VH-VL binders against q9h9l3. Designs and how they scored, part 259

Target 1, 176 residues: q9h9l3
Amino acid sequence: PRKMVAIDCEMVGTGPKGHVSSLARCSIVNYNGDVLYDEYILPPCHIVDYRTRWSGIRKQHMVNATPFKIARGQILKILTGKIVVGHAIHNDFKALQYFHPKSLTRDTSHIPPLNRKADCPENATMSLKHLTKKLLNRDIQVGKSGHSSVEDAQATMELYKLVEVEWEEHLARNPP
Short names: E, the ipSAE of ESMFold2; O, the ipSAE of OpenDDE; V2, 0.75 times the mean of E and O plus 0.25 times the DockQ between their complexes.

## First folded at step 13 (VH-VL)

Design D51 (framework fv_amlenetug; at its last look DockQ between E and O 0.68; V2 from the best seeds 0.00; counts 0 for: pae E 2.1 > 2)
Fold by ESMFold2, look of step 14:
Structure D51 (fold): chain C 176 residues (1-176), chain A 120 residues (1-120), chain B 108 residues (1-108)
Amino acid sequence: as target 1 above (176 residues)
Amino acid sequence: EVQLLESGGGLVQTGGSLRLSCAASGFTFSNYAMSWVRQAPGKGLEWVSGISYSGEYTDYADSVKGRFTISRDNSQNTLYLQMNSLRAEDTAVYYCAKVRYYGSGSFDYWGQGTLVTVSS
Amino acid sequence: EIVLTQSPGTLSLSPGERATLSCRASQSVSDNYLAWYQQKPGQAPRLLIYGASTRATGIPDRFSGSGSGTDFTLTISRLEPEDFAVYYCQQRYSSPLTFGQGTKVEIK
């Protein structure tokens, strides 16, 4: 019901020595944090390294996973025409093999007013975990069992809301 | 119209083997993950095994691990379940089920089932 | 594994009444991983609800799902004669996939 969504992705290692990052989970939430999409995704090539410590992805998740081509179509349908919020969002778009218009993209890793609220250098690239702890008093990505892309997408939306009015006005004055 | 037709059920003695088949039509079988789900007489549903669309990834319930093997032949649009070392508790109707991708592993189409009875 | 406990075991009601079926998970699950199925005697299960609250294609709007975390509900707002069946909840949040034990909705 809102024109703004937040996205987060988890990747696994494919290709030689597992060095290629391929999409294996994607979560999208609306403005209120309701889940619009949350699927495990099976990359088109063989998984060499699940990267489970960080990704949370295990073999059993791939059994019912959506093939990448199908998942990409579903995800892009949701993103089209919307303001998309993410953290270091270029990594998510790269994994999707997709380019979203810059005027509709919001990256919480590159918003100076957000860093200022966290008592961080305005031009520093801060981690989602750090910003979330500092500004929302929440611990995310706890332990060694991997990240939750739903949790991360929800946190990203809440962080953006803290600076939404100021940053949207800034972008209106400074069109990309 | 999506159709899933199971076959290969029957009477078998404890320790015996059966191979179940599920013939699929009305959709591109090779694009979809599949599962077997069973139901003992008068009891609830129990997931047995699943297989990814290419067949590369499989998983099993602990109760059947090491005894059952799921497989598929995408050129014949057929899902299989090889059941070895059968036990009395394996007596059930076995359903073939198609995974729904927009629904996180829910099953949108089911076959009508095939009965496996394991007797002493 | 995640155990799903359904209540009541049997629900005896008349046509036109409201049915409320409960599914409780042994640990929190994401809404996206919860589904409901209907099964009539001698028939295969039929998907009703996925994502805790989204009706599957062709399911009448008298069926609704709600809940989150550990507590989920299926509601049939006005029972029709064809709604007397067994209902199962199912989770895929954690392997293995599990079903609840079922709630039988029967005519009084």
Scores: ipSAE 0.559, ipTM 0.827, lowest interface PAE 2.1, mean pLDDT 90
Fold by ESMFold2-Fast, scan of step 13:
Structure D51 (fold): chain C 176 residues (1-176), chain A 120 residues (1-120), chain B 108 residues (1-108)
Amino acid sequence: as target 1 above (176 residues)
Amino acid sequence: EVQLLESGGGLVQTGGSLRLSCAASGFTFSNYAMSWVRQAPGKGLEWVSGISYSGEYTDYADSVKGRFTISRDNSQNTLYLQMNSLRAEDTAVYYCAKVRYYGSGSFDYWGQGTLVTVSS
Amino acid sequence: EIVLTQSPGTLSLSPGERATLSCRASQSVSDNYLAWYQQKPGQAPRLLIYGASTRATGIPDRFSGSGSGTDFTLTISRLEPEDFAVYYCQQRYSSPLTFGQGTKVEIK
């Protein structure tokens, strides 16, 4: 009965040589894949590198973007008390400057049964694109215009659902 | 309560200039993106220009790009639209609109509008 | 740019009747990025619905929005006299922001 959501964030480069990853878009979907949140977010620091090939973020997206502080508050209200699913989700939480309880976090880049189903080494970090193609027979992150964080969040939820029963049983027996 | 008050509209000759102002109150103006939306007599709504909360990012409809400049003064809680090289087709009521975050890009509050009439 | 096409252009109805207004996008729009506005003569537009289906503060529950992708609908379940107005859909998914041409709901 505990609610579950999936999250995916897009980051742009800020700071010296664009090396700092700053939140620029966040998408959150519910268990069925319906969008609960999808907003462009304006970092407090000057954007040095839009990383458009990966993020899909362009300068025009920043015009109506939600300021980071406000977006963070909105996002945290959605995440608090829920099981949050993501792929390499520590990057998303770092960009949000947020700590989510480990017991309520599910990272599809670190679920051994999921890698096993994809015929990948259990402890390897596989890309969301690879796992989605291998297990769901779907191509995501297609083209050179950047990723859709909605598409990525939806794929992440569907991947988790493939191992949900066995993984939740594992976590119940082996609490983090 | 949120209030947006436009001013600066009027009659201007083709090729002339006008500067519109929008005075904001009842919210933290410096936290919100703003837009100008216009409506020609008897016609629909047309988005004209937008500006980020800091003023760093701006965007324009192709019809006004190079002629109009959006700007803001967060210390005075005022939004501006500098209109140059005005054409007859720029005749419209110009609305100042506040962007809603969580549904960003939708406009939760609008001013009463100011009429700009461009004639030869 | 994404073109929004509203239909019908004019809808002639009586108070108490149901109004159904359509908005079609030339390209797929995320439902989080579609809004509906009401405008009465001589007044500024008023936000009714954002995120395709979420009512703005103070909007009566007779107004509802639905749809996804390219097809969106605004429904007014039982028209009140104050609901006779022009209605606009708007997308912010892609720059530039665009509005539909409007649907006028008028008394027959």
Scores: ipSAE 0.711, ipTM 0.868, lowest interface PAE 0.9, mean pLDDT 91
Fold by OpenDDE, look of step 14:
Structure D51 (fold): chain C 176 residues (1-176), chain A 120 residues (1-120), chain B 108 residues (1-108)
Amino acid sequence: as target 1 above (176 residues)
Amino acid sequence: EVQLLESGGGLVQTGGSLRLSCAASGFTFSNYAMSWVRQAPGKGLEWVSGISYSGEYTDYADSVKGRFTISRDNSQNTLYLQMNSLRAEDTAVYYCAKVRYYGSGSFDYWGQGTLVTVSS
Amino acid sequence: EIVLTQSPGTLSLSPGERATLSCRASQSVSDNYLAWYQQKPGQAPRLLIYGASTRATGIPDRFSGSGSGTDFTLTISRLEPEDFAVYYCQQRYSSPLTFGQGTKVEIK
């Protein structure tokens, strides 16, 4: 098995006016799309905005949610030493208050060959939803229930796999 | 060893009130969410209410919303369920259940339950 | 709410036979939020499987869980006399938490 995982996080708004993005759910899948981790997470601060339309998070999910400190420890244990794939992954790491080594990070929102394959400008930032539709012919993030972080993580991994060989070769020649 | 011991059940008239307690031991009570689950005689399991580890967040089944209140005293390692405006359909064995935060668990420990009988 | 439908309602088998219990969800449920319980008469439920496929502590390896999305399965590879009971699936993916209606495994 490859030491590669994909991560997707859902965030809620905390702090004044809910402008602070706090981790409320995290999903991690392996190279095959198997779920390694998926938990609702309780932020340390009061939630002001659940951002349900996008996050899919509701107040009721916080009843049985894992406290952030505990969840963070579990997640970091999984990520350590792995190549971590994500979409706009800097947001996930920020919410985790964690920085993964750049050399071990893969952001599908910044992979020119992936955009090229989707007939998009190479230097444009495309949404996960758009890339998934174009390249995988699959609809994600549909409906009123909000996003599924598991679905998004799986889609992210599958997208990366389309350009893995080319991109890994590129990175080997041009280490970050 | 984890132990959950329910108490407070009994016979009550329709419209009456009852307060259930669950004494917890054998684990750090304040670190875990708790729930009440009930089972009517000869029927299946029905989730009633849940409360987060700190007590800040609560949730209820529609069937009990506005009538039941879940609470906890972490200093006493005790979970409570205040039941008001009781109805015949509330007749059931009420279980205290511990929720897992680690891994992918659900209710990993249950009490033996306490019987609530609501009569007209 | 997410409705969990278990099948069959009753499963009549003999000791030593394989039991296959199904739980279907009205919508997709992440694996980590699906659990199975065993309940014997006069006893509280006991957690068997959590995360769809992980055995709880002390649970014999003859019990296994599988499935994803909307279809989940509990399998008892070889029924022991003490395995005749009612089995419930349960989800905590969405509020309200819900249980299946149960499958009774009875002796043939």
Scores: ipSAE 0.602, ipTM 0.852, lowest interface PAE 0.8, mean pLDDT 94
ESMFold2 (binder alone), look of step 14: mean pLDDT 92; pTM 0.942

Design D52 (framework fv_amlenetug; at its last look DockQ between E and O 0.87; V2 from the best seeds 0.00; counts 0 for: pae E 2.7 > 2)
Fold by ESMFold2, look of step 14:
Structure D52 (fold): chain C 176 residues (1-176), chain A 120 residues (1-120), chain B 108 residues (1-108)
Amino acid sequence: as target 1 above (176 residues)
Amino acid sequence: EVQLLESGGGLVQTGGSLRLSCAASGFTFSNYAMTWVRQAPGKGLEWVSGISYSGEYTEYADSVKGRFTISRDNSQNTLYLQMNSLRAEDTAVYYCAKVRYYGSGSFDYWGQGTLVTVSS
Amino acid sequence: EIVLTQSPGTLSLSPGERATLSCRASQSVSDNYLAWYQQKPGQAPRLLIYGASTRATGIPDRFSGSGSGTDFTLTISRLEPEDFAVYYCQQRYSSPLTFGQGTKVEIK
């Protein structure tokens, strides 16, 4: 059987006026929530806006950070051949400059059965924080110090488990 | 084979200056963050300073901030520590270490160390 | 600053015995940022464990790390003569990077 992982990334602003979103942290957990990868990543371009309130990234994190090219290679090795779960996962893949097969991709922001369990409209894009509170009775992204990508990846995996049987059967009948 | 070789240690008077060097070989130096760690005689390990692979980002322990400067020359595969306004408590063996990218903040290769003695 | 407190300060054991070394953090540390080092007299430290539980390259299976949050443990399942040394835990979850004060494992 095919292994499943969850991923979450944090981005900083690079390029003119900090408008380009560049990868600065990536966390990957296995099905049980054990951390497989969690590293700060130094973008190839100069950081203009750390976006710390949301990213949790500060200048000190960049001192020992892994260069983007090296980190991307490490991350893609982990993701290859696996079912990858994320929340709004297109943004994570864009920051990685990577395309994962749609048949192996699960996005908790776009699973109608998950929204139904949360008593939310099936087509709404719900935040990870909202779904986690409603369905797992857990507060994440607490405080002003930014998000924890490990915590967010773990929450994403637990949310997917709530609909895993139903959604995997749906996808088997309706291949992407 | 990764090798790190510190040099430049010795005896110096309080208030003096000293520059340490760390020659690196066996890996692509310009791809890796580097660190200085010191150990006073009979004492434990104390982190001193770190520098990113390009040299753009640096960090210092409070005990050395404003007095020590970490730098690197990627064209010569060399890490430096400029130590100014030296004090007796700076007496230690100084190690350079290579940062490991899988296991952030851990140090997978260390030099043999160079002794700095600060006398009054 | 996160203070790492190691215990015991000294552990006197014979070859073949099991050693258990503790590292307590003053506040919670994510596992990914916890490492263990071995240092013999007159030598540089050697990385043993990173990510709280993952052995570094070339480290024998008798070394294992465990724990999470504020409490971490290094275990040497069967002491060999070369294992009598000082052991340090280290974190970089929060700046500044800090080491524990060390646990000396000595021959009884």
Scores: ipSAE 0.499, ipTM 0.815, lowest interface PAE 2.7, mean pLDDT 91
Fold by ESMFold2-Fast, scan of step 13:
Structure D52 (fold): chain C 176 residues (1-176), chain A 120 residues (1-120), chain B 108 residues (1-108)
Amino acid sequence: as target 1 above (176 residues)
Amino acid sequence: EVQLLESGGGLVQTGGSLRLSCAASGFTFSNYAMTWVRQAPGKGLEWVSGISYSGEYTEYADSVKGRFTISRDNSQNTLYLQMNSLRAEDTAVYYCAKVRYYGSGSFDYWGQGTLVTVSS
Amino acid sequence: EIVLTQSPGTLSLSPGERATLSCRASQSVSDNYLAWYQQKPGQAPRLLIYGASTRATGIPDRFSGSGSGTDFTLTISRLEPEDFAVYYCQQRYSSPLTFGQGTKVEIK
């Protein structure tokens, strides 16, 4: 089968009033949860709001951060041709200014069998934190110091593995 | 071929000032973060300061905060370290180094170093 | 501040022998943020390993890195004459960036 990776990105606020979400960190893990990529990324626009409580990004992370254009090239080389797993992954792809084929995209926020295992409504969009606690008995995104995109990518891959066989069969019968 | 060439080192008195330069060639200087690392005679490596590719973000070791200023001129492919209020403890070979992006925070190319000697 | 402690301080070996160098961090460090450097007398440091285990371009396969958390190791499987040098580990997981104090690999 096709190789599979999981991705999670952290965004900071740029533009007027910090309302634009710009990529500031990206983590990619393989099927076993090993880190393939984890870099801080410097947006081309001035950072207005670090959103540190959620992103974990601080000014000191920007000193050695990879410029967006270079980081994007590195990330796309890893993602191209692979099955990419994420949670609300359209936000990550938007931040990357990238269009990944739907046939190779797996979004753990929109997999009805996964919600069913968590005793949640099948069509609801559940947070990664909630699904991870309910199904893996693990607390992620703890505290007020920001999230770890590595932790989030690892949790996302583990969640997908719980429904992988069932969901891949569904997609084979119902190609996107 | 990537090259980094430091200059500006020399003998200065305690309390004096000195400006180091690092001339870069063989890569797109304006795309890379840069750093200064020093090494006292017979001692190990000590990180001094870092600067983002644009010059907007800088960071300093506690031992040099308020005394040293890192800056860069992307049009001239040159990195600078302005050193003020020099102390005997600042005596070291000063290296400039290029940040390697993949493998966050490592330094893939280094200059030959320039010796700064601070005496009374 | 994360303190990196290297051991031994000096390692005396002959060409052809295996060298094993340790780097211990005072706090857990993500392996993505640990690097190893080689420095010969009168020369600038040279990047050997980044991401705890990935060899830098041009580095011979006799050099390998391993470890995670607080314990990291640099191994030189069969020492060549040019490998006698001082070796430093470095972390950038936490600010400020720090180096270990170095391990000197000396010819016996």
Scores: ipSAE 0.696, ipTM 0.863, lowest interface PAE 1.1, mean pLDDT 91
Fold by OpenDDE, look of step 14:
Structure D52 (fold): chain C 176 residues (1-176), chain A 120 residues (1-120), chain B 108 residues (1-108)
Amino acid sequence: as target 1 above (176 residues)
Amino acid sequence: EVQLLESGGGLVQTGGSLRLSCAASGFTFSNYAMTWVRQAPGKGLEWVSGISYSGEYTEYADSVKGRFTISRDNSQNTLYLQMNSLRAEDTAVYYCAKVRYYGSGSFDYWGQGTLVTVSS
Amino acid sequence: EIVLTQSPGTLSLSPGERATLSCRASQSVSDNYLAWYQQKPGQAPRLLIYGASTRATGIPDRFSGSGSGTDFTLTISRLEPEDFAVYYCQQRYSSPLTFGQGTKVEIK
């Protein structure tokens, strides 16, 4: 199996007026889309805004949620040494208070060949939902229940796989 | 070795109150969410209540909401269930269980349970 | 709430046979939040499978879990005498937490 994983995180609002994005769920899948990790995570600070419409997170999910410090340790163990694929992945890493090596990071929101394949401007930032619909003919993030981080992580991995060969060659020639 | 030991069960009249305790050992109690699950005689399992590791977040089954209160004392490694306005249908063996923080919401350790009998 | 319906209600088999237990959810459940338990008479439940397919510590490999979405399965490849018990599925994807009504595996 490839040493590649895809990650997607859901965040809630903490701090004054809920402006701080805190990790509330993290999903990690392997190259085949198998779930390696999927946990609700409890932020260290009081949640002011669950952002349920987008995050899918509700108060009930926090009852059995994993404390952030513990979850972070678990997640970092999974990510260490692997190529990590994500969409707008800088947000996920920020929420994790962790930064993966750039050379081992793949952000599907910044892959020109992927946008080209989707008939989008190469330098535009397209949403995961849009790319998934165009390239995979699949609807994600539908309904009022919020996002599914597992679904999003799986979609992200599948999108990357479409351009993996080309992009990896590009990166080999142009290391970040 | 992880151990959970329930206590406080017994016979109580309808409308009465009872407080269950669960003494935990063998793991860092304060790091884990805990839950109460009950089982009426000859019936299946029913989730009753859950509490986060710090006690900040609690949830209840509709059948017990407003009557039962889950709490914990992490300094004493003890989980509690205060049961008020008890009804006949609350008669059951009450289990305390530890929640895994890997494998999402499964209960990896259970106590042996304590019997609560509510009579009219 | 998410209703978990187990089938069959009772499964009568002989030692050495394969047991297949079904758990159907009223709505889609992330597989990571589906668990299976075993309960023997007079005992507390024991965790068998979590995350739909991961065996808990100490659980023999004859037990396996599979499924996704709304359909989950617990399989006992070769029944041992000690496997005759009641089995419950459980979800924590959404509150309230719910259990299936149970499947009794009894000796034929």
Scores: ipSAE 0.437, ipTM 0.808, lowest interface PAE 1.3, mean pLDDT 94
ESMFold2 (binder alone), look of step 14: mean pLDDT 92; pTM 0.941

Design D53 (framework fv_amlenetug)
Fold by ESMFold2-Fast, scan of step 13:
Structure D53 (fold): chain C 176 residues (1-176), chain A 120 residues (1-120), chain B 108 residues (1-108)
Amino acid sequence: as target 1 above (176 residues)
Amino acid sequence: EVQLLESGGGLVQTGGSLRLSCAASGFTFSNYAMTWVRQAPGKGLEWVSGISYSGEYTYYADSVKGRFTISRDNSQNTLYLQMNSLRAEDTAVYYCAKVRYYGSGSFDYWGQGTLVTVSS
Amino acid sequence: EIVLTQSPGTLSLSPGERATLSCRASQSVSDNYLAWYQQKPGQAPRLLIYGASTRATGIPDRFSGSGSGTDFTLTISRLEPEDFAVYYCQQRYSSPLTFGQGTKVEIK
């Protein structure tokens, strides 16, 4: 049996007008929600927009932050060969400049049975906050001081566990 | 073998200045954030200042902000702490320490420390 | 500023006994950002535990860390003579980085 982890990344804005999303924090939890990785990450490019309302990142977090190249190596060692769960996970992989096999990727923003349990249209893209409130009766991403990537990764794993048996059977019959 | 060696400590008058140096060897200095931590005689540890691997980001304890400047020379594998407007309360052993990235940025290697005594 | 409060301030024990040291944070700290250090007189601190529960390289297994949120514990299962020292907890979750005031483990 293949090990499963959940990931959530926080990005800051770099490049022209801060439009490029660069990795600035990554949290990874195991199946039980225990933290395997949680580090602030220093982008190689100048940060134009901290996006603090959503990221929770401030300049003081950058002092002891792990350089991107080193963090990327650490993260990829954890992810390689595992089933990786995330929400809108394409954005996280893009920020990591990483390709993870689709057969080992689970995106809770695109699992029709999960939407069905939340009384939402099966093919709609629902936010992590919405699904977590509907299905786990838990409020995440509260306030204006930024999101906790640990909290988001933990919620994402718990959401996947609600449909794990059904979805794994679907994937076995319909390989991606 | 990782080694950190502090120098520059000594006796200085109130209002004076000192520059501490920390010579690093045994690791790729330019890849790691570095920090200064001090300890007054008979007291606990107090974080003083930190600097990112490139030197772009620095942060200071409120007690030293505006008086101390942390800097680094990656070509010489050396960390510095410029201390100005010294006060009696700055009397302490000053430690140079390497930030450990995996496992929350704890400090995995410390220098031996250099004593700074500020006297009137 | 996150304040770390260690208790007790002094722990007087004999070799062979179990030592339990507490560190309480003024607000929740992610486990991954809590570390423990040992300091002997005249020496620099040495890293014992990082990420609340992971032993640093070369640290004997009689040392263990646990806890989450605001309450963290360092346990020394069977004190040896070389373990009598001052112990500090440290957080890097929030700036400024802070240390607890220390717990002195001394011979009874």
Scores: ipSAE 0.447, ipTM 0.788, lowest interface PAE 2.7, mean pLDDT 90

Design D54 (framework fv_amlenetug)
Fold by ESMFold2-Fast, scan of step 13:
Structure D54 (fold): chain C 176 residues (1-176), chain A 120 residues (1-120), chain B 108 residues (1-108)
Amino acid sequence: as target 1 above (176 residues)
Amino acid sequence: EVQLLESGGGLVQTGGSLRLSCAASGFTFSTYTMTWVRQAPGKGLEWVSGISYSGEYTDYADSVKGRFTISRDNSQNTLYLQMNSLRAEDTAVYYCAKVRYYGSGSFDYWGQGTLVTVSS
Amino acid sequence: EIVLTQSPGTLSLSPGERATLSCRASQSVSDNYLAWYQQKPGQAPRLLIYGASTRATGIPDRFSGSGSGTDFTLTISRLEPEDFAVYYCQQRYSSPLTFGQGTKVEIK
């Protein structure tokens, strides 16, 4: 398939009152939804708030987690030179302390044709959960045990595939 | 060469306590997750406990939670397992093992084991 | 916890034959977290395969691993006398880490 991957990261709270978002899990899938990377990541700072309801991360996941610096290197090797799809992907890149070229970045929270297909205002920011339910008829991020970043990355890729032809043509005529 | 050497096993009465040690050499001990795995006589392998490279995070099998405590001394390259409230079913050879690499959970080096026998 | 079920319990073969060992997980396991070990009588286990299919350092090429999801296989293409041992699969996809019950490969 294409040199395209989808990414979803989970963050935990570090720093004063747990207000800093630090990377604690990253999942990357290929165009077909096969998992290329899925690791728990150990932040360099003490975890103040696991944010388990959203992240799905608990203390036991940190025992054999990959240190941030090593995980970052592994992840960047996968992302470099590829089209990277994500939802509100600026949060993932911030957590990775990484810059990815805008010309190779696809953010499903900012694709007007995707919102149009979901009967939503084209310039609104819609959640991954809402778009996935509306367009794929799938419920993700259910319950209170936390999100699956693999499930989220897979859903994000499938959402992009719905508008891929139209959006790639738009970007070719209107380079970012 | 990488070596792990367990010690501290022996015969102990039900309800007693025992402390196992594992002396590590041939690698940078402070950078690796370490684990204890046991094997009852004639039985298979059972994971007991794991500890992160820094010692900050630990995990335990349900059968030993509240009774066993894993710890490490990175300055001495030594892994410990403090076993309290011992039961007959804790009788086993106890192995210490090094986690191969982050995210894998596989164990590339093992000690020769130390036998713990718990009798009534 | 994830239960790993190995089959057969005992495999009786002669040197030179192919051995195929199965490991089935009670729920899907990522390839990254599936490993195989060999244990000989009176010895500690030895890592053979990690990441479902990657041979550990020093392991002969007659050993191979395959599989994904819930079904994993260890294959020994041509049994040597030193290969008669007990083999265990192991997962770390979810806590607690678990091992299969083992498959004994014995001389016929």
Scores: ipSAE 0.460, ipTM 0.768, lowest interface PAE 2.3, mean pLDDT 90

